# VHH binders against q9lmh0, part 1

All scores and structures are predictions.

Target 1, 302 residues: q9lmh0
Amino acid sequence: MALVVICGQPCSGKSIAAVTLAETLKESETKQSVRIIDEASFHLDRNQNYANMPAEKNLRGKLRSDVDRSVSTGEIVIVDSLNSIKGYRYELWCIARAAGIRYCVVYCDVDEAHCRQWNKERSDRGEDGYDDGIFEDLVRRFEKPERRNRWDSPLFELYPSREVIDKSSPVILEAVTYLTKTVDSKTQDVRILQPSIATQAARFSEANSLYELDRATQEIINAIVEQQSLGAAISRVTLGNELPPIEICRPIGLPELRRLRRTFVKLMGQSSLSGPPLPTDADSAKRRFVDYLNREFGGNNA
Below, numbering starts at 1 at the first letter of every chain, in headers, positions and changes, except where a header shows other numbers; antibody chains are not in Kabat numbers.
F, E and O stand for the ipSAE by ESMFold2-Fast, ESMFold2 and OpenDDE, each averaged over both directions (binder to target, target to binder). V2 = 0.75 x the mean of E and O + 0.25 x the DockQ between their complexes.
[cut] stands for letters that were removed.

## First folded at step 1 (VHH; framework vhh_etentamig_d1)

Design e1
Fold by ESMFold2-Fast, scan of step 1:
Structure e1 (fold): chain B 302 residues (1-302), chain A 120 residues (1-120)
Amino acid sequence: as target 1 above (302 residues)
Amino acid sequence: EVQLLESGGGLVQPGGSLRLSCAASGFTFSSYAMSWVRQAPGKGPEWVSGISGSGGSTYYADSVKGRFTISRDNSKNTLYLQMNSLRAEDTAVYYCAKDYEWGSYYFDYRGQGTLVTVSS
């Protein structure tokens, strides 16, 4: 069992590297089961996936969720995507560590000029290429893996513009050796402890509790926006008989309210590990959110 | 672009104290919640503490509650973690995170973290 993260510029030969590695692993003496997770598995157009930041975050979320589910199957999981952001590679590394499995990065190191040429050639052939604007944006934001970082190590570097990548490629064989090496009591790495019961339970209980928080907090935001649109009283928002009023010392825009709501939902998820359990119903969720807003609007700087 | 730079880690004896700092740039710091997340060798990531944009609300993992204090200075775009009564099990690389989503492993760790080693 292992997690392999394929990394590289758009059109840098990542899919060839992923397929070659998978086939070499399947043909190894240990006959490893291998699963490739890629953008195509979600039946989404690559230009749609990278059209804007929300779409890109949504794609990364889907890929990460599939990885998290797949690392428990006993297979070697290969994530074939750009994996261009350091923070995202760190997330994948965290999943591997939590699962107690091996991790590595395979980097297809191709300069921008060759990637542009290959993207053009792919588009000319009617294959799934990137639109120029999207391609240039992805190239500009690419964060090259660095061996010094734990989440980028071990790092296996391939150079598709300088060599043919196939089952006999030395780096592919090196990666296979790493992924299939037998753990020996004399030379093995320290075994990773199982994730805590609290951490495991929290991941599965969040869906219902976060849904309650999301729904209830959106109702509160709607009430604030509505009362502010009336222009009657900016200093106090009344929400009915069961909830305390919200004290507002200045007009609050919708973008700020949305950020406060997102922050509250996130922090409430975290606080379930240290404090009261998450609310189980809309009324308790609304009360906690109102309390949170009053603290944020009250000028508290702890 | 978002940048987070952690510092303040080091070697300390059990029962000692350290203060971690995170210098943030590339976004309106006061508008976002910030978190500290740690990862020890051989363990999964552990959320440690969170603070709202204004600093009005703070939250802690049970493992650090009463020993650690999260704070921020929005005028300096800096996040802090005051760690007291340190234990061997606090040994980890500590990361600050913008807009961390607990339980989903969503986080924007633009920094390399800072190593805290608690040993005699």
Scores: ipSAE 0.000, ipTM 0.193, lowest interface PAE 18.2, mean pLDDT 74

Design e11
Fold by ESMFold2-Fast, scan of step 1:
Structure e11 (fold): chain B 302 residues (1-302), chain A 121 residues (1-121)
Amino acid sequence: as target 1 above (302 residues)
Amino acid sequence: EVQLLESGGGLVQPGGSLRLSCAASGFTFSNYAMSWVRQAPGKGPEWVSGISGSGGRTYYADSVKGRFTISRDNSKNTLYLQMNSLRAEDTAVYYCAKTPYSSGWYYFDYRGQGTLVTVSS
């Protein structure tokens, strides 16, 4: 299980790198399940996504949320986008660290002249390219990954303007080897490392759907236990904040509530199921858990 | 090479029903999970429903659960969405979407051109 961040200038061959890496991982001896998250999945025009700062922040927020939901699935997740801002890469690294999974960056290092030419060629073919103004702005703001930064390491550098990127590319094979190493080798440095002061100064805010899920479900259990302590006559637990009440037909012990919570969290994190994504906010997490508990306790079927 | 062609959209009154179809070609249909995604005017895309390659597992957004039914016919390479008890808020362009992997959801490597569903009196 791992998070791979593809990074590079606009029109630097990132999608070819992402697809090549994914196919090589799927063909490996471990036959890894791989998921690619990219801008195309959100049905928005390329230029609309980068037209202004609010649109760009909205795109990054959507990609980050999908990554956060996906890292609990047991698949290798590849996020294929510009990933050009160091603060955003730090945020993705924090998601991987919190999930206790491997992390790496794959950087497509292509000079600006080649990127401009490839953007022009896409436009000439009638394919989606960047408008010149947007392209130049993105190039100017690009923050190159550096191996000495923890959120940029390990760093796998590809040079699409100097070599053909395919399944036999040495760097692709190095990345595959890193991503398929056995857990018993004790190489979970991303999970162990503490954020530096420099990283905190990046003015980033973490969106951790697993953290919200854990916190929300624990708050619900605490409320049930507290209200049941008021006596055996409690048949309804009121949670406020527009949540439906929990209907109980018998006293529910803490061990049972803990078991139900573990089952719910496991269902939300299972990779073998192609279910809905994890909730990204506390209210959605609480609502889903309350609905789950009412289903378990109520048992009413029409 | 991959092609997805949606059909079955149209104008219906609240409380009515519609069945959407998606004809798939250019890949081994039964090997991939498929989804329906919708986009209402002025809003972002919303995942509606998903189905595993075999058809054995189905998933629904809370907003459509109990009203919509996703199904597939692997012998015809066709995906379906049966929509019952339609509401004005179901008005959207509905897209058929292919995942790149059998276990994926909410991510698509290909989508169709869409079919418009308008729920209005």
Scores: ipSAE 0.000, ipTM 0.104, lowest interface PAE 21.7, mean pLDDT 73

Design e12
Fold by ESMFold2-Fast, scan of step 1:
Structure e12 (fold): chain B 302 residues (1-302), chain A 120 residues (1-120)
Amino acid sequence: as target 1 above (302 residues)
Amino acid sequence: EVQLLESGGGLVQPGGSLRLSCAASGFTFSSYAMSWVRQAPGKGPEWVSGISGSGGSTYYADSVKGRFTISRDNSKNTLYLQMNSLRAEDTAVYYCAKRSYWGKYYFDYRGQGTLVTVSS
């Protein structure tokens, strides 16, 4: 399951991109079921949808509600609209996050001059084009997606003015590969690509487990150092509701904490073939390290 | 870290055939879609063909459809391009390329290329 947000200027080739992506997904080796949610599905004229702010809010509300209903179907959902406002893309990202499904943005990057020309050509052919005033207003208000924003990532950029968008388009193939892959156990993948109920997350590989141990233990060390730096006598370090606190009877220097971390990581590496199994996730890694530190410091675990 | 090494290019007569290979290392090969891209003398790069990570889906530029076949061997971390019925217009340096999930560009990485010259 996934949510794909198509984004771009008016008349930038978004619907061609949406249809091409959907057809490529349906014909892929996984034969994905795909649903496109677009303005046409609500039987409203394009110019009526964008005539004023209340009409635009109504359109965005209808699209958002349809997306929210559709993300539970096990299909890949493609939202084909302007999706021009950062706040609205953020709302769609929140829906995907809450549903635990993959999310991405496909951006049709076409300059204003080409979009204006294509709008004129659509109108000249008697097709569904924007009125000049509405077109210019939409162009002025467009907020370009940026990869650094979580709600704009991963970002797949298409350039319809530079190439023909079809099933052989490199970026379409890249998006299909992303959307059809099984979720990875790595921290970044878990945060961004939440697994579906039907897809079981793979256990950490030994190399990935060591990476997670390194990261998790460093986070614990940073928390201890930060709390000790606050100038009060610290007898307990709190790490959140899912982890026991670390009980300390004396100030603990960074060199000692680094030594303990190194010893713990090495010990965990040596137990891969015997003894307790390696941690399978970040929380398990943190819990084992906290338990280790409490044992070394003479604290109690619940 | 990521390495791509193309081979198999050379001089061939019009109507002839060549098979290009690309040896990949430094990443989980089966997890990424791969492409062949070419650059003719004095021209910009042109996408030629693409293949999904599993090899189940293949795509071709209209200029090479029916003449070229892309394939991969994930057990050998190798990408292939079988080129048949070669034309003078196919003369170019051919590169293999990895796709990125996190990038503004079509390609994260490309190899050094292999030269294909189609001439009498």
Scores: ipSAE 0.000, ipTM 0.116, lowest interface PAE 20.2, mean pLDDT 72

Design e16
Fold by ESMFold2-Fast, scan of step 1:
Structure e16 (fold): chain B 302 residues (1-302), chain A 121 residues (1-121)
Amino acid sequence: as target 1 above (302 residues)
Amino acid sequence: EVQLLESGGGLVQPGGSLRLSCAASGFTFSSYYMSWVRQAPGKGPEWVSGISGSGGSTYYADSVKGRFTISRDNSKNTLYLQMNSLRAEDTAVYYCAKVGYSFDSYGMDVRGQGTLVTVSS
């Protein structure tokens, strides 16, 4: 059992990658059972799903729900969609972690010009292409996967505009090898460090908020560590434009900062519907975390 | 391509010492906070120590404070962990880690292959 997230720009060859990977897995020596979850699985109109944010959030919710249900079946699950938002990929990674299964991302890296041309060709053939406005909006909002992020790793990169994607593609074969191994992949060669299931994240309401929360809190910790490296006698940590400073009465160790970050993220995820709303942008997320740290350190938002 | 290669592990008796090294490549080493993380058999990863990019600030888990010393040589792209007064509970695979924007309890996004430290008579 594993979860594979296919990622890429609109019209970047994702479905060819998904089908090729699935067929290669089914033909492997272990004869894997594979399920592809995509927008067509729900018989949804492409442009209708991406016409506005509520529709798009509804689509992501349906895909996430189907993934969560499917990871208990013993099949390899492939999610074939844009998977363009880092926060949403993080949600899918959390599902895999909670289920104790392997996870990877397959990224179809195609430049915008080729994606636009392929979208136009699809429309010219009378196939289900994206409307120009929707296409350009999706391209603008696409968040490229990065191997340095655990929820984007291991990352298998395909280049459909530069090579033919088929069952003999080296990257497809590498992915198949990873997914069919009988030993814990975490103990093989260089790996991204992953927390145990016991450290599961709290519930969250939307993908972008989670991504902003993750980045914002890590940036604050990095700033504190960096500024303390300039002198142990610092009583005030300045975080930049528009943010209150962090008041400290002593040097703050990294283990304590990491513990406070984990606690803060958990508290944010557990927020009641009647409580304060989740932050909607990076500045709001940083402000909430700074307020939390100032309370924990006995300071104030002066 | 980020690469981290640990070395220096081995068998040592209680009370002994070992020095671990980590050779880093594929990124601007001096610009990143670096850490040592360990994982004992059957247990989750435990953050051990961290050091700022300049080497001006160091941090330690309470379990190793006073016994371990983290250091770095930015001219050689190498991270070190000097381990003194070793105990049986220090037995683990030790990983060199680059700190990044990862959303985990340790803030680490890349680790090396690890080096095994066994403390036993």
Scores: ipSAE 0.000, ipTM 0.105, lowest interface PAE 19.4, mean pLDDT 73

Design e2
Fold by ESMFold2-Fast, scan of step 1:
Structure e2 (fold): chain B 302 residues (1-302), chain A 121 residues (1-121)
Amino acid sequence: as target 1 above (302 residues)
Amino acid sequence: EVQLLESGGGLVQPGGSLRLSCAASGFTFSDYAMSWVRQAPGKGPEWVSGISGSGDSTYYADSVKGRFTISRDNSKNTLYLQMNSLRAEDTAVYYCAKDLYDEWSGYFDYRGQGTLVTVSS
């Protein structure tokens, strides 16, 4: 009933953190069921997974698919990978939100020098290390989690280069407490009831209509972020044959896209009182949002 | 330490109105979505209404739409619930709840002590 995203530089101790957290959860008073989704379950080795952008996108797609299937099982799901791209973490957060489950990020904060040393040591031992070129590219593209972003919160920070990570680590125990919270029965019922109400949308209520609008616009934001993460200096984002393209003249960051989405949803809510009703389907919602973005990015000037 | 303190409950006749308040402290109020949850005697808790951290988005249970209005004043760290056209079935203890995020997620990490609303003739 939770999604945990492990995040960190290549060779920053993420797998140790994931295993330690999972074992601590299994040994907790609640005897929590835990599943770790990691890269080791795939056929390709580490360097094959990060050899090029299509391979990375395929890896993220496989991990996301496994997460999506697992969030309905009632167990705590831990995603152990780089999870280095803000847009991808945002997508995982959206999955958790849609499923009505708890979410958190565990960040292994290790400087580049230690990560390079540990990568070299793994390679020297014949373990699955990164090739130098791949390692340096991943380090360059790493986007540090920030607790101010809701898709990076709550944020539990570990420092494997400064301390031993084990079951007695204070941060591990804080994460376990968060994930297994022993609260009074009324508070537990409130949490159970809230996810059920959010998840069992009947599409008739105003809350359900806004939720569907929110989800549709989030898909557009995710597409923009993904396409920008795969290439430098893009001038057009294509969303398929059914939607017009988004024309951009500069890279657009997640915070700006989030603000534009929230402004759009607010305007749509206000419009429904005196103008046309809210879109009744996802395609109409997506098209109106795309039109809004094109207007904001290009202005009214020709 | 997070603290939520509800007030404004009381005895009211059917068709009457009440305004509930929740005073928040110990966290940056504007960074979190807030909700009202109620629990009627002998029944489980029921979510009533939610509001985003900015106050720009509001959500309501079908049972209260058109009768209740949620609002917040971030400068005063206070959440409100305006209850109109009250019915006997609205009798419950009303709790203020703090969401995990600035947008409504349906998960709460803190709940207040509650305020009793009795609708009776």
Scores: ipSAE 0.000, ipTM 0.135, lowest interface PAE 16.4, mean pLDDT 74

Design e5
Fold by ESMFold2-Fast, scan of step 1:
Structure e5 (fold): chain B 302 residues (1-302), chain A 122 residues (1-122)
Amino acid sequence: as target 1 above (302 residues)
Amino acid sequence: EVQLLESGGGLVQPGGSLRLSCAASGFTFSDYAMSWVRQAPGKGPEWVSGISGSGGSTYYADSVKGRFTISRDNSKNTLYLQMNSLRAEDTAVYYCARDSDYYGSGSYFDYRGQGTLVTVSS
């Protein structure tokens, strides 16, 4: 049980990477079946999928829905698409974390000139290539994965323009080892995505009150993550009867939510004598955190 | 019930060394980042060092960098702090602290031990 996100520029060899990884996994000692979720599974041509923003959002929604259904089956799930925007990779990462399964990103790092050439060659062969306008738009909007981001880690980098990708590729074998061995994936995430040293300079506090604050704020974050995973364009997150809704104007990544949570907790710990008193219970903590998030999300985003 | 128990503190001369230990129980130790925090007499708490759940990443305050080494043994549920080249300014009660982030190091701590006193004086 794992979720693998294939990422890369249009025509960067992603499908070859996905198929190679799947076949190598099937030939391993693993007891798990492997499933590839791709655009072809929805019977839509690629130019239709990327013709406009609503079509693209619809495609991402359908892929996300299929992933969410598939991760509960005990299969290793490989998502073979562009996966080009950070917010969408974050949503896939949230699905994996909620399911308690391993997660990784396989990135096909190919420069745009080679991708452009391979797109042309595909079109010349009469295969399903991208229209030039769509291709250039996708290249321009591509957000390269960075291992510092939780939703981009662990990151396995392939270079299809510099080497042949096959079952003996060292990076493929490393990914297979990660996916099939019992190692603590949470520990891997902590190792790769180190917290800011400034946030670690925080002072300690009373054990029980900090534990309650952590649980309360984490519950709010979990609610935001869950509701964002259900709908691509939600403007409000509802948290129940006693809490105001959270107003959102853009997709909000889990790393941003965790940074805001840490900042909020630090601010609570630094309460001045003349400032607002510390929350005395979980409900007060939740309400202050929701108010804090609404200020941060509703601030001037020039 | 989460328990953290520090040991290894004592009186030591400037330039000396001490090794602190923290025995953890009541939770899956390897799932949590851990830290050492100290509080000198009449001062507020100061974060000293942190370590990821696997032990692969370590962090140090500038005041102790190059002198202190944090480590952990997940098979024994034990956190360590090796303190070398001790100075009078290192005199403090040292607390073992668990990061409240179940998946990594956070900016605050949900559990701490009772502390162990380290006195550096001639």
Scores: ipSAE 0.000, ipTM 0.111, lowest interface PAE 19.4, mean pLDDT 73

Design e6
Fold by ESMFold2-Fast, scan of step 1:
Structure e6 (fold): chain B 302 residues (1-302), chain A 120 residues (1-120)
Amino acid sequence: as target 1 above (302 residues)
Amino acid sequence: EVQLLESGGGLVQPGGSLRLSCAASGFTFSSYAMSWVRQAPGKGPEWVSGISGSGDSTYYADSVKGRFTISRDNSKNTLYLQMNSLRAEDTAVYYCAKDWDYGDYEFDYRGQGTLVTVSS
């Protein structure tokens, strides 16, 4: 169960991305149905949907209602529309949170010039394109997703003007992996680190580095909690032979671990121009976090 | 530095009401959406309610819809949760959270929380 929000400029290849993702999900080991909710379901002309604010608000209301009903059925739901305003994406994120399901945004990043050309080509073929006035208004009002916002994360970025979007696209496969994860998130709180992670088996994609960092650091916290639950008087937590151990001089509570992880993730995410780049793989992320924890546990007044 | 201080929790009987408050400082309160998150004993955190920066839009988990009302007073930098028709399953520590950080629900906790116990 999950909610996927497809986002992008008018005529940026969103429907191709939605269909490709849905087909890749169906070919993966998913036992749930995949549903695409789109504007075509309401049988209104594209230009009628965006002719004025009341029409646009009505469209968003209908899409939101369909999403709300669909997430209750246990399906993977893909919302294929502009999803261009931050407030509306926030509303969709709230629906996912209320339902307790996974959420992500897939952004088709295409420059305005290509979008204008594709809109004209669609019109030239006698297909429904946007009227120029409506197109320019939508482009002007588009609010690009930002990875720092929780309602825009995890963010999977596609570039339809620079690459062919198909079932083998790396970003599509990353989104599928995220959406079809079978391990219970609740079980993560007591999971020991897998040996394969210490070997740097996978590199992080540029599109989801913050997401990968968040997950890698949570796995370290899970390992600490589990090992402390087995023995109250432990002096170190061992994570495998590739990672250094975590040295502790006292029991470390979950609230303190959560605070440290939050601070670490924010420090890594806040600097875009000054400071070290984000880790490029899971092992590197875990190593940096372990080093951070050892400094905090050793440098503070234990 | 974001600081959030929750208050208003206590012991209440089933069917009763409580009003929670959260005093916020360290950021431009009116510019950010706010949420209430709760954690029952032995359970994971559960998102309860959210409100836009202006206060014009509110959102609720199905488990509390129709019973709880979220509101805010931007002139006082304060977030509220009015809880009516309380049930035993509403027993939890309630936290307020600022929706500005990437991460999971655990990153939403800023204060120490306020305990709500619904029992006869």
Scores: ipSAE 0.000, ipTM 0.229, lowest interface PAE 14.7, mean pLDDT 74

## First folded at step 2 (VHH; framework vhh_etentamig_d1)

Design b1 (at its last look DockQ between E and O 0.01; V2 from the best seeds 0.00; counts 0 for: pae O 14.5 > 2, placed apart)
Fold by OpenDDE, look of step 2:
Structure b1 (fold): chain B 302 residues (1-302), chain A 120 residues (1-120)
Amino acid sequence: as target 1 above (302 residues)
Amino acid sequence: EVQLLESGGGLVQPGGSLRLSCAASGFTFSSYWMSWVRQAPGKGPEWVSGISGSGGSTYYADSVKGRFTISRDNSKNTLYLQMNSLRAEDTAVYYCARVTYDWGTSFDYRGQGTLVTVSS
């Protein structure tokens, strides 16, 4: 089990590196199961994802959430994104640490000129290139990984502009070796991250919980809206995943649902300080939200 | 000027085999990932297979995995696609494409294509 963080400037060959690494790992003697988590899975284009700070934050949140869920599966998880922010890499490191798994960073080191050229070429072809403004901003904000940082270590550096990245790449092979090496009492070079009971993991967990809460509640709202759209005076909204039904006595408009959601999320956030712990999983969050909705809707019949 | 020229297409019976070739010119062939993509009549383009610059890494779509083999000869600046156990659903125009560095499925150049028809 391991978490691999791909890092690099826009258009630096990160996806190729990720895929190459994944395939090499799959073909390795250990036949490790590998999962790539990438931005494409969110069905958003690059310019949408990085259109503004909130969008980018949302993207990072999604990626982080997926990583957090995936690291417990026993798979090698590869995060294919810019991962350009030092603080974000730290967060990912914290996840790996909490999970007690191996961690490494694969850095696609490409100069800005090449990245710019490649981005332009993509744009000229009508492919998923970055808008100029976005590209420049991303380049400007990029924080290069440093080996001295624990959240950037071990660091495997690829040079896609100078070298062909493939399964025979020495750096890829080194990374694979690191990721697949059996740990024995003599193995000093493999850092298995041990969960620290420390306060920082708790904060990260809380942040993830909030994200999951937000996602879970949105899904519930979507389900309600969808079922109400199917026409009949629905007195009961049936939700999947063994969730209790939502009892509704009247059609509930989207604005009201959104208001309720906001209130609920706010309440959950406040309760984290003095109340019951935040839901640790999406299902729990959904259940709590459904309960909340039922209370809100039932109270008006009183 | 970058040029990609596909050849080897034709009519083949189901279960048959074909070998496609793509002659590349105008760039350092060995420095680029290459891919085969296909487009069936009335359908959108589909990525088929990819290969690294050195040829050390190969990738396949699930639909062709185990049946198709991508290879390259950098000394000849040629990309190949060996297609075995061909099926009717493999009928398409096959294109050779040069891959950009950032996304393995993004292409900056594509050939004119060669038609592969699988029919009884």
Scores: ipSAE 0.000, ipTM 0.250, lowest interface PAE 14.5, mean pLDDT 83
Fold by ESMFold2, look of step 2:
Structure b1 (fold): chain B 302 residues (1-302), chain A 120 residues (1-120)
Amino acid sequence: as target 1 above (302 residues)
Amino acid sequence: EVQLLESGGGLVQPGGSLRLSCAASGFTFSSYWMSWVRQAPGKGPEWVSGISGSGGSTYYADSVKGRFTISRDNSKNTLYLQMNSLRAEDTAVYYCARVTYDWGTSFDYRGQGTLVTVSS
């Protein structure tokens, strides 16, 4: 799954780029399901959508909502709109990161003069061009994507005024390669999950200690149940492995053993906050749990 | 300074439920996407769930989809993770993370995490 943001000045060939990319992806060796989200799908007139700032905000909200719904479907989602506001591209990038999917920007880099000419040609043909005032305002407010911004990267630049954009375009093929590349464990993207080394080490050490504690205590419980079920002497459970025996005066059922284990783990967690650290290895954990059980069972030793 | 404080972890039986909380301060909470990330013993960090700044969009790893629910209360600057039908494989330290831009990292961890242990 992936999110592709098509970006460019008004009348810069974004729709041609979007369709070309989608067709190339559908024909790739992996045959990806692809969805284009564009302004036409909302049955809204261009001049109405960009007449004022509230109208633009409503359009962006509808497009963003459709993107939100689409990124969980397993498709490659292509957003074909102006995408001219860097804060809005940042929002789309956040959607992709939260969904754990690849993200890139495809930028149709066309000079203002060509964009103006193409807009005028649309109007002359009676097509849905931008009114002159709206066009000039959109050009003025356009915020170019930049590679140094994480939310504009990777950036694939097209030049529709200089070359024909089709399935053989090198940049289209580069984008397809990026979007369809298989993730290797050696090349895992750690940019998503990359806390400081000091913080990582401390939390990993704590997690390992608690995991060893959990496993070690369960092994002891299993051994106790096993020996009791085999008719072993009730007064003494031998654990071997350099551990003290457990001295008991009555059969101990599994429910009580589970309760004692949960209490022990809770006590060890509380102690590690204000006292000695958790055991770092299984043998130490087992020894401490055996000592705990003997104290709990030893209430009638004196 | 930015602070994230995780709480609500503990020892739970398989099939049980827990609700994790993350209290946030030192930044405009509603402006940031948030995620839960977990670290099981002997494994690397694993993304669990994410939520948009407004709370209108939620996302889940396949391993937890249908069992976990992420939510947020922007009036209380608090992120939540409701965890149902817990399994032994869910045992991990759970971290609250702010989704941010940074050199080489997209998740900003500030807290100590909260331990969830699922065992019978």
Scores: ipSAE 0.000, ipTM 0.265, lowest interface PAE 12.2, mean pLDDT 74
ESMFold2 (binder alone), look of step 2: mean pLDDT 84; pTM 0.847

